# VH-VL binders against DnaJ homolog subfamily C member 27-A (dnajc27-a): the designs that were tried, part 8

Target 1, 260 residues: DnaJ homolog subfamily C member 27-A (dnajc27-a), of Xenopus laevis (African clawed frog) (q7zyf1)
Amino acid sequence: ALRIKVISMGNAEVGKSCIIKRYCEKRFVPKYQATIGIDYGVTKVHIKDREIKVNIFDMAGHPFFYEVRNEFYKDTQGVILVYDVGHKETFESLDGWLAEMKQELGPQGNIDNIVFAVCANKIDSTKHRSVDESEGRLWSESKGFLYFETSAQSGEGINEMFQAFYSAIVDLCDNGGKRPVSAINIGFTKEQADSIRRIRNCKDSWDMLGVKPGATRDEVNKAYRKLAVLLHPDKCMAPGSEDAFKAVVNARTALLKNIK

## First folded at step 1 (VH-VL)

Design z3 (framework fv_zilovertamab)
Fold by ESMFold2-Fast, scan of step 1:
Structure z3 (fold): chain C 260 residues (1-260), chain A 123 residues (1-123), chain B 107 residues (1-107)
Amino acid sequence: as target 1 above (260 residues)
Amino acid sequence: QVQLQESGPGLVKPSQTLSLTCTVSGYTFTSYYIHWVRQAPGQGLEWMGSINPSGGSTSYNQKFKDRLTISKDTSKNQVVLTMTNMDPVDTATYYCARGLSYYYGSGSYFDYWGHGTLVTVSS
Amino acid sequence: DIVMTQTPLSLPVTPGEPASISCRASQSVSSYLAWYQQKPGQAPRLLIYDASNRATGIPPRFSGSGYGTDFTLTINNIESEDAAYYFCQQRSNWPLTFGEGTKVEIK
């Protein structure tokens, strides 16, 4: 039987423990509950005709547990990263979580041999959603991570996430502990992803086209043409590319109306 | 001035549904979690659940999961607690409270509370 | 669920004396512990958050200490106005849980 280690990471109140608890209600037998901010459970799952023993560590995010968390990053096959779609800062903190893990895993911070599943949690109500699905998916997929929309409250997306997550870990283990060659075929480039993210956060039309305020008609048209080719929906399959393309078209129209 | 005010029926019959409203003022409604906490006469405090008014996501104490729903109306700065199938053991003072948390730790502490509303469940 | 146990449940004190209330968690809650004061007919009032931080408007005679599983609320030079119930609360894990409460009575 294959034995794998998975950990969960994320800010307080993102629903991380609720996701783990809801999945574990029928599946995990707790071996012990650590007083050091780590909840530990064990379960058996069946993936692709194999029985897999899963050790899961639900890690508290407080700096007081930093030294303890560091001891548990080693020999990990999978990470569940959780954020709250209603609190943008929890999404922005994901880069900090990756930095902490990279720092512990060695001088280069190699996370290439670890499967990551990102859970955009609390989708059961999205009226004031602060992180759109396209942004969360783009961040995740640009890093080669799995992306899921989840609700611990309703159970939506949870079983699908765990099944895909475990399947990816099995593939990793079957490939000698490394990701299969070209496992990532995300249908877009880093430049396309960076451009979409930049455009989403732009404050005005000059910024959207990447030109300085007061740029000439020629400079605006040159920037527009470059972005229009890069982000055309027929050429870019990245999440949010259609909206970014429309924003670029509208930015050009707005700027040229006032440049004669 | 931060204020939280509960409103709703003081008397509910067994098997009926309770609906309580918490109206907030004096701060940005979507910036803080709102929690519901109850207290049976002469007893301690019991956490029931919470809502994030920004996204509408909720968390419930498993004891109440089947019966409890917390919702919001941002246009009115209100959070609503709905609990089905009330019975006499649910007699308590119900409080709404504003939650504070940091990046670390898994829950909230409560810096402002409503005055509470007594709900008696009897025939 | 994390169980919070308070001792004593009843604490008679004379004005000017110090009073101490203990709160014990069934598992570590780090520093994620708050203390509340509740007078009859009133809502709870936050005294201390994250084990040792005094809330705004709370007199300096109130202080909190502890980490992990053992916490103490201390009231120095207790005043008649301090007669109330006191509750601890952990926010380390869901569901959020409170201690059973300590009744401080002025003799």
Scores: ipSAE 0.000, ipTM 0.379, lowest interface PAE 18.8, mean pLDDT 79

Design z4 (framework fv_zilovertamab)
Fold by ESMFold2-Fast, scan of step 1:
Order: sequence, then structure tokens, then C-alpha cells
Structure z4 (fold): chain C 260 residues (1-260), chain A 120 residues (1-120), chain B 107 residues (1-107)
Amino acid sequence: as target 1 above (260 residues)
Amino acid sequence: QVQLQESGPGLVKPSQTLSLTCTVSGYTFTSYYIHWVRQAPGQGLEWMGSINPSGGSTSYNQKFKDRLTISKDTSKNQVVLTMTNMDPVDTATYYCARVGYSSSWYLDYWGHGTLVTVSS
Amino acid sequence: DIVMTQTPLSLPVTPGEPASISCRASQSVSSYLAWYQQKPGQAPRLLIYDASNRATGIPPRFSGSGYGTDFTLTINNIESEDAAYYFCQQRSNWPLTFGEGTKVEIK
């Protein structure tokens, strides 16, 4: 039987344990709560008519458990990376979580050979949503990660996430511990993703085009052409690319209205 | 407040084993990795390896992996570097330094360093 | 291993002059680069982290810039106390590697 190790990562109170409990209820052997902030469980799942034994390490995200978490990153095949759509700081912390894992794995570990399922959790909340689906999906897919909208409370997205997650891990294991080549084509580049994120965060037209206030018509047009080619709908399939392209077009129009 | 201090022999004979201790104070010992970095006289800095004092997991520069061991004693707030088969080219000042999340994973506090001379 | 190359290796400067030290990585290290200062007989001191952020307690005359493979440490209005060796360091890949060091001498 295929044996895999899965860990959960993400800030405290984003709902990691609730996600695990929602899916694994009645499919989980007795879970042992560790006083050190690591909850360990074992479950058996059937993917593509294969029996898989899953060792799940539900790691506490609180800074108090930082030193303990670092011991559990090694030999991992899958990561469930969770944030709360109602608390933007939990999303902004995701790069920090990846950095923490990379630090521990060192030269022999490579996250490129690990399946990540990003869970944009608590979509059932009646509170204001602070992270749009397009931003979460863009961040995830730019790294080759799976992306899911989930609610541990309602159960929405949970089964779909675990099914795709375990299927991807099986494919990884069957491909000698490497992600299949075909799974790498996500339809956009890191440069395109970074540009969309930058434009989304810009407050004025000068910043959107990457030019200084007072730039000449020629400088504005050069910057515009570079971004328009990069973000053209025919060349960029990234989430949010259409809105970013429109923003760039509108920025050029606004700036050229006031330039002689 | 934060202090790291190296201690050990100043002179080691060729082929002998070196043992250096890094003692820390002024912060929570298990919250920061301890790295060892050496510097040969008149030369640059060379990273040797590190340990996570919480669980004891280690990382070594491949150059030293066959003869370098880093261990910890949590009860004494100490990290120990052990290196076998010392050679005159290993003559250097040896530093321990802390690395953690709060330092953005860079070496923010260093010990004073201890000079180890390898000579007959 | 990522090789870090510093230029110049020796930099004589007069107090009040600006000083610039370059660091080049053999492959991209993104922004995962730091600068350290080492005075004679002392341990290194963290100056700049993530290419451009000043560490706590570091005077504003020190600044860093760069991304990818090319980085610069700048010291504006150099003071006599700035006579030291300066090292760049990458943390993008293991093992951690340092530049050869630049000796800043006050004349």
C-alpha cells in the first residue's frame, strides 16, 4: 500500500483542524493530541481503486509552536495550506509559511516535489471577505499549487479538495516522486502574476504603468506597450488578468489626457 | 541581553577531534536555530552547519558532512560542534550565531568567536 | 553552490565620502541577500537583510539595493568607525554562502 505523509500549515484559528475533522470523520483511526502542538492521525483512503495509508500531522499555527513545527516538515508528500478569507493577514502570511518550510527542508528538500492544496477557508462567513477568490487563486496557481474555496462549517469544497489533493499525490508518487510535466502548464508566468498583483495594489495611474509623475508621453506609451503585451488576454490566462489589462488601458488614457 | 559564547580548546593536533560549545542566554533557547560559521585567518566566512534546538534536526555543508556533528543540550542552553580528523587547513576562528523567524532567517546575533589552531 | 563575488576587495575612502560595494551571485538569489560588517577582532554584525532592509540599530547612512544577481551596499558620508570588512550572504539556497569580503579603509 502507498504510504504518504501530509501536514497542515497556516496561521492559528484559520480552521485547519476543522477541515481535517470534517473530511476524516469515521475514516480516521483514533487521533492523539500532542501537548507540543502536533496532532497525529492515520487514515486509509481509496483513490483510483488504490488503497493509500495517510499519516496526517495537524500542526498548530501559533508562534508558540514554531520550534516544534520545524521538526515535522521533512519527508512530506502533501501540504494543506490554509488561510481565512475574512482575515487578509492570514493570506499575507502564506509566503512566510513557505519560507519556514524551505528553511527546514534545506538542500535535500524541494517543495517542487510536494503537492500543495491551498484552502481559502471560511467562505460561509457572513463577515466581510478581505481576500478575493481571484487573488487567492492567482497566488496559488503561480506556484503550481491546487486552489480551493472551503468552508469547514458547511462542508463546502472539502470533499472536492481532498479528492483532488490525494489524486495529485498518487500521480506524484507514480511519477517517481516528481510532479508530472503536463501539470506544470498553468497558462501564465510568474512575471505575469507578479504584475497583476502589483497593478491590483496601485492607487494612481503613474504607479500602475511604473512611471514617475511627470513622465513624458513617449515614456508613458513605452511602459504601456510593455505591460499591454505582457497582460494581453491572448497571452495571459492568469486570474485577474482581464481586470489588470483594463486598469493599464485606463491608466494610459488618464495620463495622456493631461500630457502634451 | 542576548548573548552567545563559544568555548573549547585553542590548540588541536592534526588528526584529533575538535569539540566546541556554544552557550546562549537572554532568549528562549529552543526558538532559534544555531549556526556555525568559521573564518580562516585573513579569509572570508564559511558556513558549516546548523541545528534546530527544539527537536535536534541538523543541516550540514556537504564539504563537512562526513566529519561534522552538531548536537544540543537543552538543559544547559548549549550547542556542541564536533569535527573529526582536524587538519592545519581547519585553523580558523569559529563562530556560533542564531537564526530565526524574527530575524527573517539571517544571522542576527553572533558569539565573539574562538580561535582554533591546528598544529603539531 | 552559489558563488558570491564582491568588488572591490579593497576600498580606501576619506571620511565624508560615499562608498559603494557590489556583490554578484552566480545564479539568482531573488532578494534573499544580507550584508554584514566585521571590525578587526570582532564578530560580524548584521547590517542589511532581504537586500534593502536595515537591521535594528543600524544608522541610516547604510543602505542596500539590488535583486536577482546584482546587489549594492552603499555607505553615505562614511565615518572613521566604518573602517571594517563587509560581507554579502545569500540564503536562497543551501549551503549558505558569503562573498570574499571588502575591506573599507579610512585614509
Scores: ipSAE 0.000, ipTM 0.431, lowest interface PAE 14.0, mean pLDDT 82

Design z5 (framework fv_zilovertamab)
Fold by ESMFold2-Fast, scan of step 1:
Structure z5 (fold): chain C 260 residues (1-260), chain A 121 residues (1-121), chain B 107 residues (1-107)
Amino acid sequence: as target 1 above (260 residues)
Amino acid sequence: QVQLQESGPGLVKPSQTLSLTCTVSGYTFTSYYIHWVRQAPGQGLEWMGSINPSGGSTSYNQKFKDRLTISKDTSKNQVVLTMTNMDPVDTATYYCARSPLWFGELYFDYWGHGTLVTVSS
Amino acid sequence: DIVMTQTPLSLPVTPGEPASISCRASQSVSSYLAWYQQKPGQAPRLLIYDASNRATGIPPRFSGSGYGTDFTLTINNIESEDAAYYFCQQRSNWPLTFGEGTKVEIK
């Protein structure tokens, strides 16, 4: 039987443990110890007529548990990354979580050989949503990660996430511990995704075009043409590409109005 | 309908062994941890140990490890606390309580009524 | 061991007033904190788990808050039947530990 290790990561209070509990109710033989910030469970699942033994580690997100978390990153096949769609700071923390894991895996570790499922959690919340689906999906898919909208409270998206997640891990193991070459259904490149994310976070029109304040008309137009080709709706199917393209067009117009 | 009930002697002599039984009903016995918690007169609550009734695995507060054994009888839906070499400082009300089996959810949603154990000659 | 310190140890309150009880952990327990009520002659009763979640059947006048080392149990519009001891409990590390308790007296 295939044996895999899964960990969950994310800020405190994003509903990480509730997602795991919702799926695992009646599926896991509980093995746990209230250690400093780590809960542990085991289960058996069947994917594509294959029995998989899963060890799952639910890792507490508080900074005080950093040293404990460090010891559990090694030998992981799958990671569930969770954020709260109602709290943008939990989404912005995802890069920090990846950096922490990468640092602890060291020179031999490579997150490119690990399956990641990103859970945009609490979609049932009546509070104003602060992270659009397009932004969460773009961040996830630009890294080759699976993306799901979930609600631990309602159960929405949970079974779908785990099924896809475990199937991807089986594929990883069958491919010699490497992710299959095909991130082939996303319809965009890493460069396009990185440009869209950068543009969304820019504070002014100079930054949007990637030029220094005071750039000449020719420099502005050169930068614009590069981004317009890259982000054109006919050539980029990335989430948020239409908004990013519009922002680039508007930035050029605003800057050139002040340059004769 | 969930009920936990302690039973055992109310009086134990110093150096003797205490045996308390927790009998549960109204739920699936093997689906919840059973813990033992005691309360000395006028003092707070002290966690002693627990058992997973499904597998029989136990956890003990280190201060009791040499004296305390927790066991189960699944056919009777019972958990037994055995503590050797009782001392007058062990005088307390002893409670059994249950907690969920999942992911370290060690909070006690149902408690027994408690049984007072007095240790004196 | 994680030491849980409750303040105040005794709290006299008049019916209808709010009451607040503090629980402080000697090190961070994240949100892994529960609150219990123990009425005279009875076993403890779970009020709040994981810092802020009310247990089944607990009236909305009881609420919990806090994270890390500092936690508060609040009883809004206190009623005469709320005269009891209140205990906090952490589940972040072994052994499980409780606060010393706060006696709430209704006058």
Scores: ipSAE 0.000, ipTM 0.394, lowest interface PAE 15.8, mean pLDDT 81

Design z6 (from z1 with heavy chain Y100I F103I W104L S105T R108Y, light chain R91Y S92N; framework fv_zilovertamab)
Fold by ESMFold2-Fast, scan of step 1:
Structure z6 (fold): chain C 260 residues (1-260), chain A 122 residues (1-122), chain B 107 residues (1-107)
Amino acid sequence: as target 1 above (260 residues)
Amino acid sequence: QVQLQESGPGLVKPSQTLSLTCTVSGYTFTSYYIHWVRQAPGQGLEWMGSINPSGGSTSYNQKFKDRLTISKDTSKNQVVLTMTNMDPVDTATYYCARGIYDILTGYYFDYWGHGTLVTVSS
Amino acid sequence: DIVMTQTPLSLPVTPGEPASISCRASQSVSSYLAWYQQKPGQAPRLLIYDASNRATGIPPRFSGSGYGTDFTLTINNIESEDAAYYFCQQYNNWPLTFGEGTKVEIK
């Protein structure tokens, strides 16, 4: 039987433990190490006619447990990164979590051979959402990570996430611990991803096109053409590219009517 | 070669504090957890607690939590067990053991010290 | 705490016979079970881990089996040097717990 190690990471109160509990409620025997800030369970899953034994380590997110967490990053096949769609700071903390893991694995430990699943959690929340699906998906897919919208409360997205996640880990293990070549082709470039993020954060049409206030009609049209080619939906498969392209078109229209 | 060696007093009076030292050699001290396990005469094995010598993090059997402390001295490759309020029922052979943290299976013990007998009597 | 119950507590065997020791957990420990041998005046020695994997240097006459709550240590063609206490240990839940031990005696 294939054995895999999975860890979960993310800020306190993003719902990590609820996701694990929701999926595993009738599927695993809990195994606790409460005094050291690690809580874990053992489960068996059936993927592609193969029985797989999974050890899931739920890592406490508090800085107090930093040195304990360091010991659990090694020899990991999968990571579940969790954030709360209603609290943008938990999303912004994901880069810090990746930096912590990279630091502790060192130059000899390569995260490129680990499957990451990002869970945009609490999508059932009735309060205003502070991280749009396109932003979370773009961040995740630009790094080669799987992206899922989940609700531990309703159960939405959880089974789908774990099935895809375990399937990807099996594929990695069957490929000698290396990601398949096809998994690297994400259909967009870093420049495209960076442009989409920049456009989402712009409120001013001049900034959106990357021109200075007072630019001429010709300068506006030249900037527009560069962005339109870069972000055209037929040429950019990045999440949010369609919305970014529409924003660029609207910015051009707004600027050109005001400089007549 | 991997070796673990316990040292400490063989006799402790009731209500006194026990201090035992485990000295390790033959491997990188910070790479493996060290656990303490005791065995009363003619009885079974009882897990007491552990320490991560890299981070210093400890775990204790709740039975002992209020009187047991495990610490380390990395410069000497030593782990120290300290237990307060010793009672005659604490009479046992005390072992330190190297824990294999198999990322897939948890802790089992591949190397043990020789053990040190601690008798608690007046 | 998970309670580990061993049967029998005393097992007299003649050389060349097979010996079997049972270990039962009060709740499932999956395959996270180890077996140790302890001779008089000595520290325990690891025999089996993960229910069925032999430790380095352990003769093939020792084998382990089981999953969940029921586990067995088997010694085929027992030799006089195998007279010892045998303990099971679960490492699925904290605190780590051991069985009471089985004394194997050679007749």
Scores: ipSAE 0.000, ipTM 0.402, lowest interface PAE 15.6, mean pLDDT 80

Design z7 (from z1 with heavy chain G99D Y100K Y101G D102I W104G S105V G106V Y107T R108Y; framework fv_zilovertamab)
Fold by ESMFold2-Fast, scan of step 1:
Structure z7 (fold): chain C 260 residues (1-260), chain A 122 residues (1-122), chain B 107 residues (1-107)
Amino acid sequence: as target 1 above (260 residues)
Amino acid sequence: QVQLQESGPGLVKPSQTLSLTCTVSGYTFTSYYIHWVRQAPGQGLEWMGSINPSGGSTSYNQKFKDRLTISKDTSKNQVVLTMTNMDPVDTATYYCARDKGIFGVVTYFDYWGHGTLVTVSS
Amino acid sequence: DIVMTQTPLSLPVTPGEPASISCRASQSVSSYLAWYQQKPGQAPRLLIYDASNRATGIPPRFSGSGYGTDFTLTINNIESEDAAYYFCQQRSNWPLTFGEGTKVEIK
């Protein structure tokens, strides 16, 4: 039987324990429930006609538990990253979680050889949604991560997420601990994804084009052409690329309006 | 005989950088977390951040954003708070406090320094 | 951030009477709550940790109770030296947060 190690990461109260429990209920055998902030469980799942023994470490997200968490990052095949779509701060914290894991794995640790499933934990009310699906998906897919919208309340998306997650881990193991080439062919580059995220977070038109306030017409047009080619709909299939391209076009128009 | 003592300038001008030092004695410096807590005149307590003197790992209240840095000097048994771009609203008594972590879990403040008043005024 | 709300904010008490201060968290903090006493011009002093455990050197007239969102600090047979501000504090979530403080005044 294939044995895999999975950890869950995310801020406090994003519902990661609830997500794990919902899918693994009646198949989850708790070995240890720690006051030190790590809940350990073992479950068996069947993927592609194979029995897989899964060791799940549900890591408490509070900074209080940092020194305990760092001992558990090593030898991990999969990570479930959870955030709350109703609290944008939990989404913004995901880069911090990746940085923490990368630091603890050290220079020899390669997160590219670990399967990540990002779970946008959904609440019923649209009044509580602060992170759009396109933004979460773009962040995830730009890193080669799986992305799922999940609802602990309804159970929607949970089974699909775990099936795809475990299947990807099996593929990783079958490919000598490296992601299959086909998983990398996603229709956009890291540079395109990074540009879209940057543009989405820009305050003004100067920042959007990556130029200094007071740039000349030539500098504005040069920056615009570079971004327009990079983000053109015919060249970029990334989630949110259409909105980013439109923003870049509008930024150029606004800036040139104020230049002689 | 546990002792924590804050030291630093009593007066800082707006836009300048504040540097406060917490010197500890009477216990093993690396065995306890050190936190910074401030209190504006007549107001309540506000947690600022902490450091684990053993590893140097820090935690900050995001309210202070990139303004706040906490560092340590193990050879002197000192923790240093640095805060940039001081504003009159930052006028407060600044305390350092120790915390006996349990397996990295932050607990409570069993000993506090006496506090140092920092006035931000032109 | 977890908001800690204390009631009352001002509590005049006659010596020998019991005093009770309430602390309410905006979400569950389990038992991860401490109480501190602060006299004017002094640093805070730990009274109670983990909701109900009395800190070393704290007189038995001080006691804490509660779990989840509702907590109480009780001072039995209040003495004149107990005139001070009292603050609750949670350690369940970052950032660590304190209540507004309750001023206990001896009449």
Scores: ipSAE 0.000, ipTM 0.381, lowest interface PAE 19.4, mean pLDDT 80

Design z8 (framework fv_zilovertamab)
Fold by ESMFold2-Fast, scan of step 1:
Structure z8 (fold): chain C 260 residues (1-260), chain A 120 residues (1-120), chain B 107 residues (1-107)
Amino acid sequence: as target 1 above (260 residues)
Amino acid sequence: QVQLQESGPGLVKPSQTLSLTCTVSGYTFTSYYIHWVRQAPGQGLEWMGSINPSGGSTSYNQKFKDRLTISKDTSKNQVVLTMTNMDPVDTATYYCARGYSYGYWLFDYWGHGTLVTVSS
Amino acid sequence: DIVMTQTPLSLPVTPGEPASISCRASQSVSSYLAWYQQKPGQAPRLLIYDASNRATGIPPRFSGSGYGTDFTLTINNIESEDAAYYFCQQYNNWPYTFGEGTKVEIK
């Protein structure tokens, strides 16, 4: 049987252990208790009529366990990255988790051959959502990661996530430890994703078009044309592209009203 | 809104220990790596090391490994560089820099830099 | 360590002309390459990341290209305020390494 190693990463209290427990209820056999901040277990799953043995390491996210976590990044085939949609700081921390993993894998560490599933968790919350779906999906897919909306409390999205996640890992293993060509066709470029993210976080129309305050009509129109082509609905399938395109159109209109 | 500020002594005698503090504001301290980069007069940039303020992990350029320690104080939003056995060749402007959120390994915001002169 | 080699080390240019700076890595860094601008007495400023993406607030006259070992920073219609040192940096492999820098002089 195919054997794979999976780890979970994310801040304390984002619900990553609850996601793992909900999926693994009655499917999971602990190999040792979590006295060192790592909960290790083994389970068997069936993907594409194939039996897979999964070794899963649920890593405590607290800084106290850093020295323990760094020993467990090596030889990983899959990572479940979890954040809380109600707490934007947990989403912002995802880049830090990737950086920690890259740093601990060392100079030869390449995460391009590891399957990542990003879980936007706690979607069942009735509180204000601080990270909308388009932002989380854009961040994830721009890195070639799988993206799922999940609720450990309700069970929503969890089986779908694990099914797709394990399927992607099987495809990776069957392709010699490299991502299949079909898996990298996400319908948009990194430049498009970066532009959408930048536009989303802009506070004024000058910044949104990437021009300095006081730019000429010609400079505004030149910047607008570049962004409009890049983000046009016919050219860009990225999450949030429609809103970004509308924002760019509106920014141009607003600036040209006040420009000589 | 994002600001990084280095502070520490401008003069250090040979064989003494250097201590520089980087204080950050305007963003979530634990969400971005902090790096130290130095620049000797008239020369290029040299990466020294980094710290993950969430996990506490550090990484040091092998050139400095025996002398360099980077630590953090989350309650003060500060990162501290400590380097032992300073030598005149260590005279440089020292910068702290934030790891860029998309790649973390490049630097989107820098402190103003602090010149450290090593002489007797 | 990956060695980053910049060419030329000094580049005098006339305002309005295009300027190009090359950066060559001793081994492939994929697209994990950034460009920084440093004016006298100032900290470096991020211009380009992931080989070709402009950082926020960077004028459109700055562009980057390349993949693997060969990279280029291009400044179209160079302006007097562009007189500065320019550094490339790879972030594919630890430790992170910079090129030696290119001094762009106006006139």
Scores: ipSAE 0.000, ipTM 0.384, lowest interface PAE 16.5, mean pLDDT 79

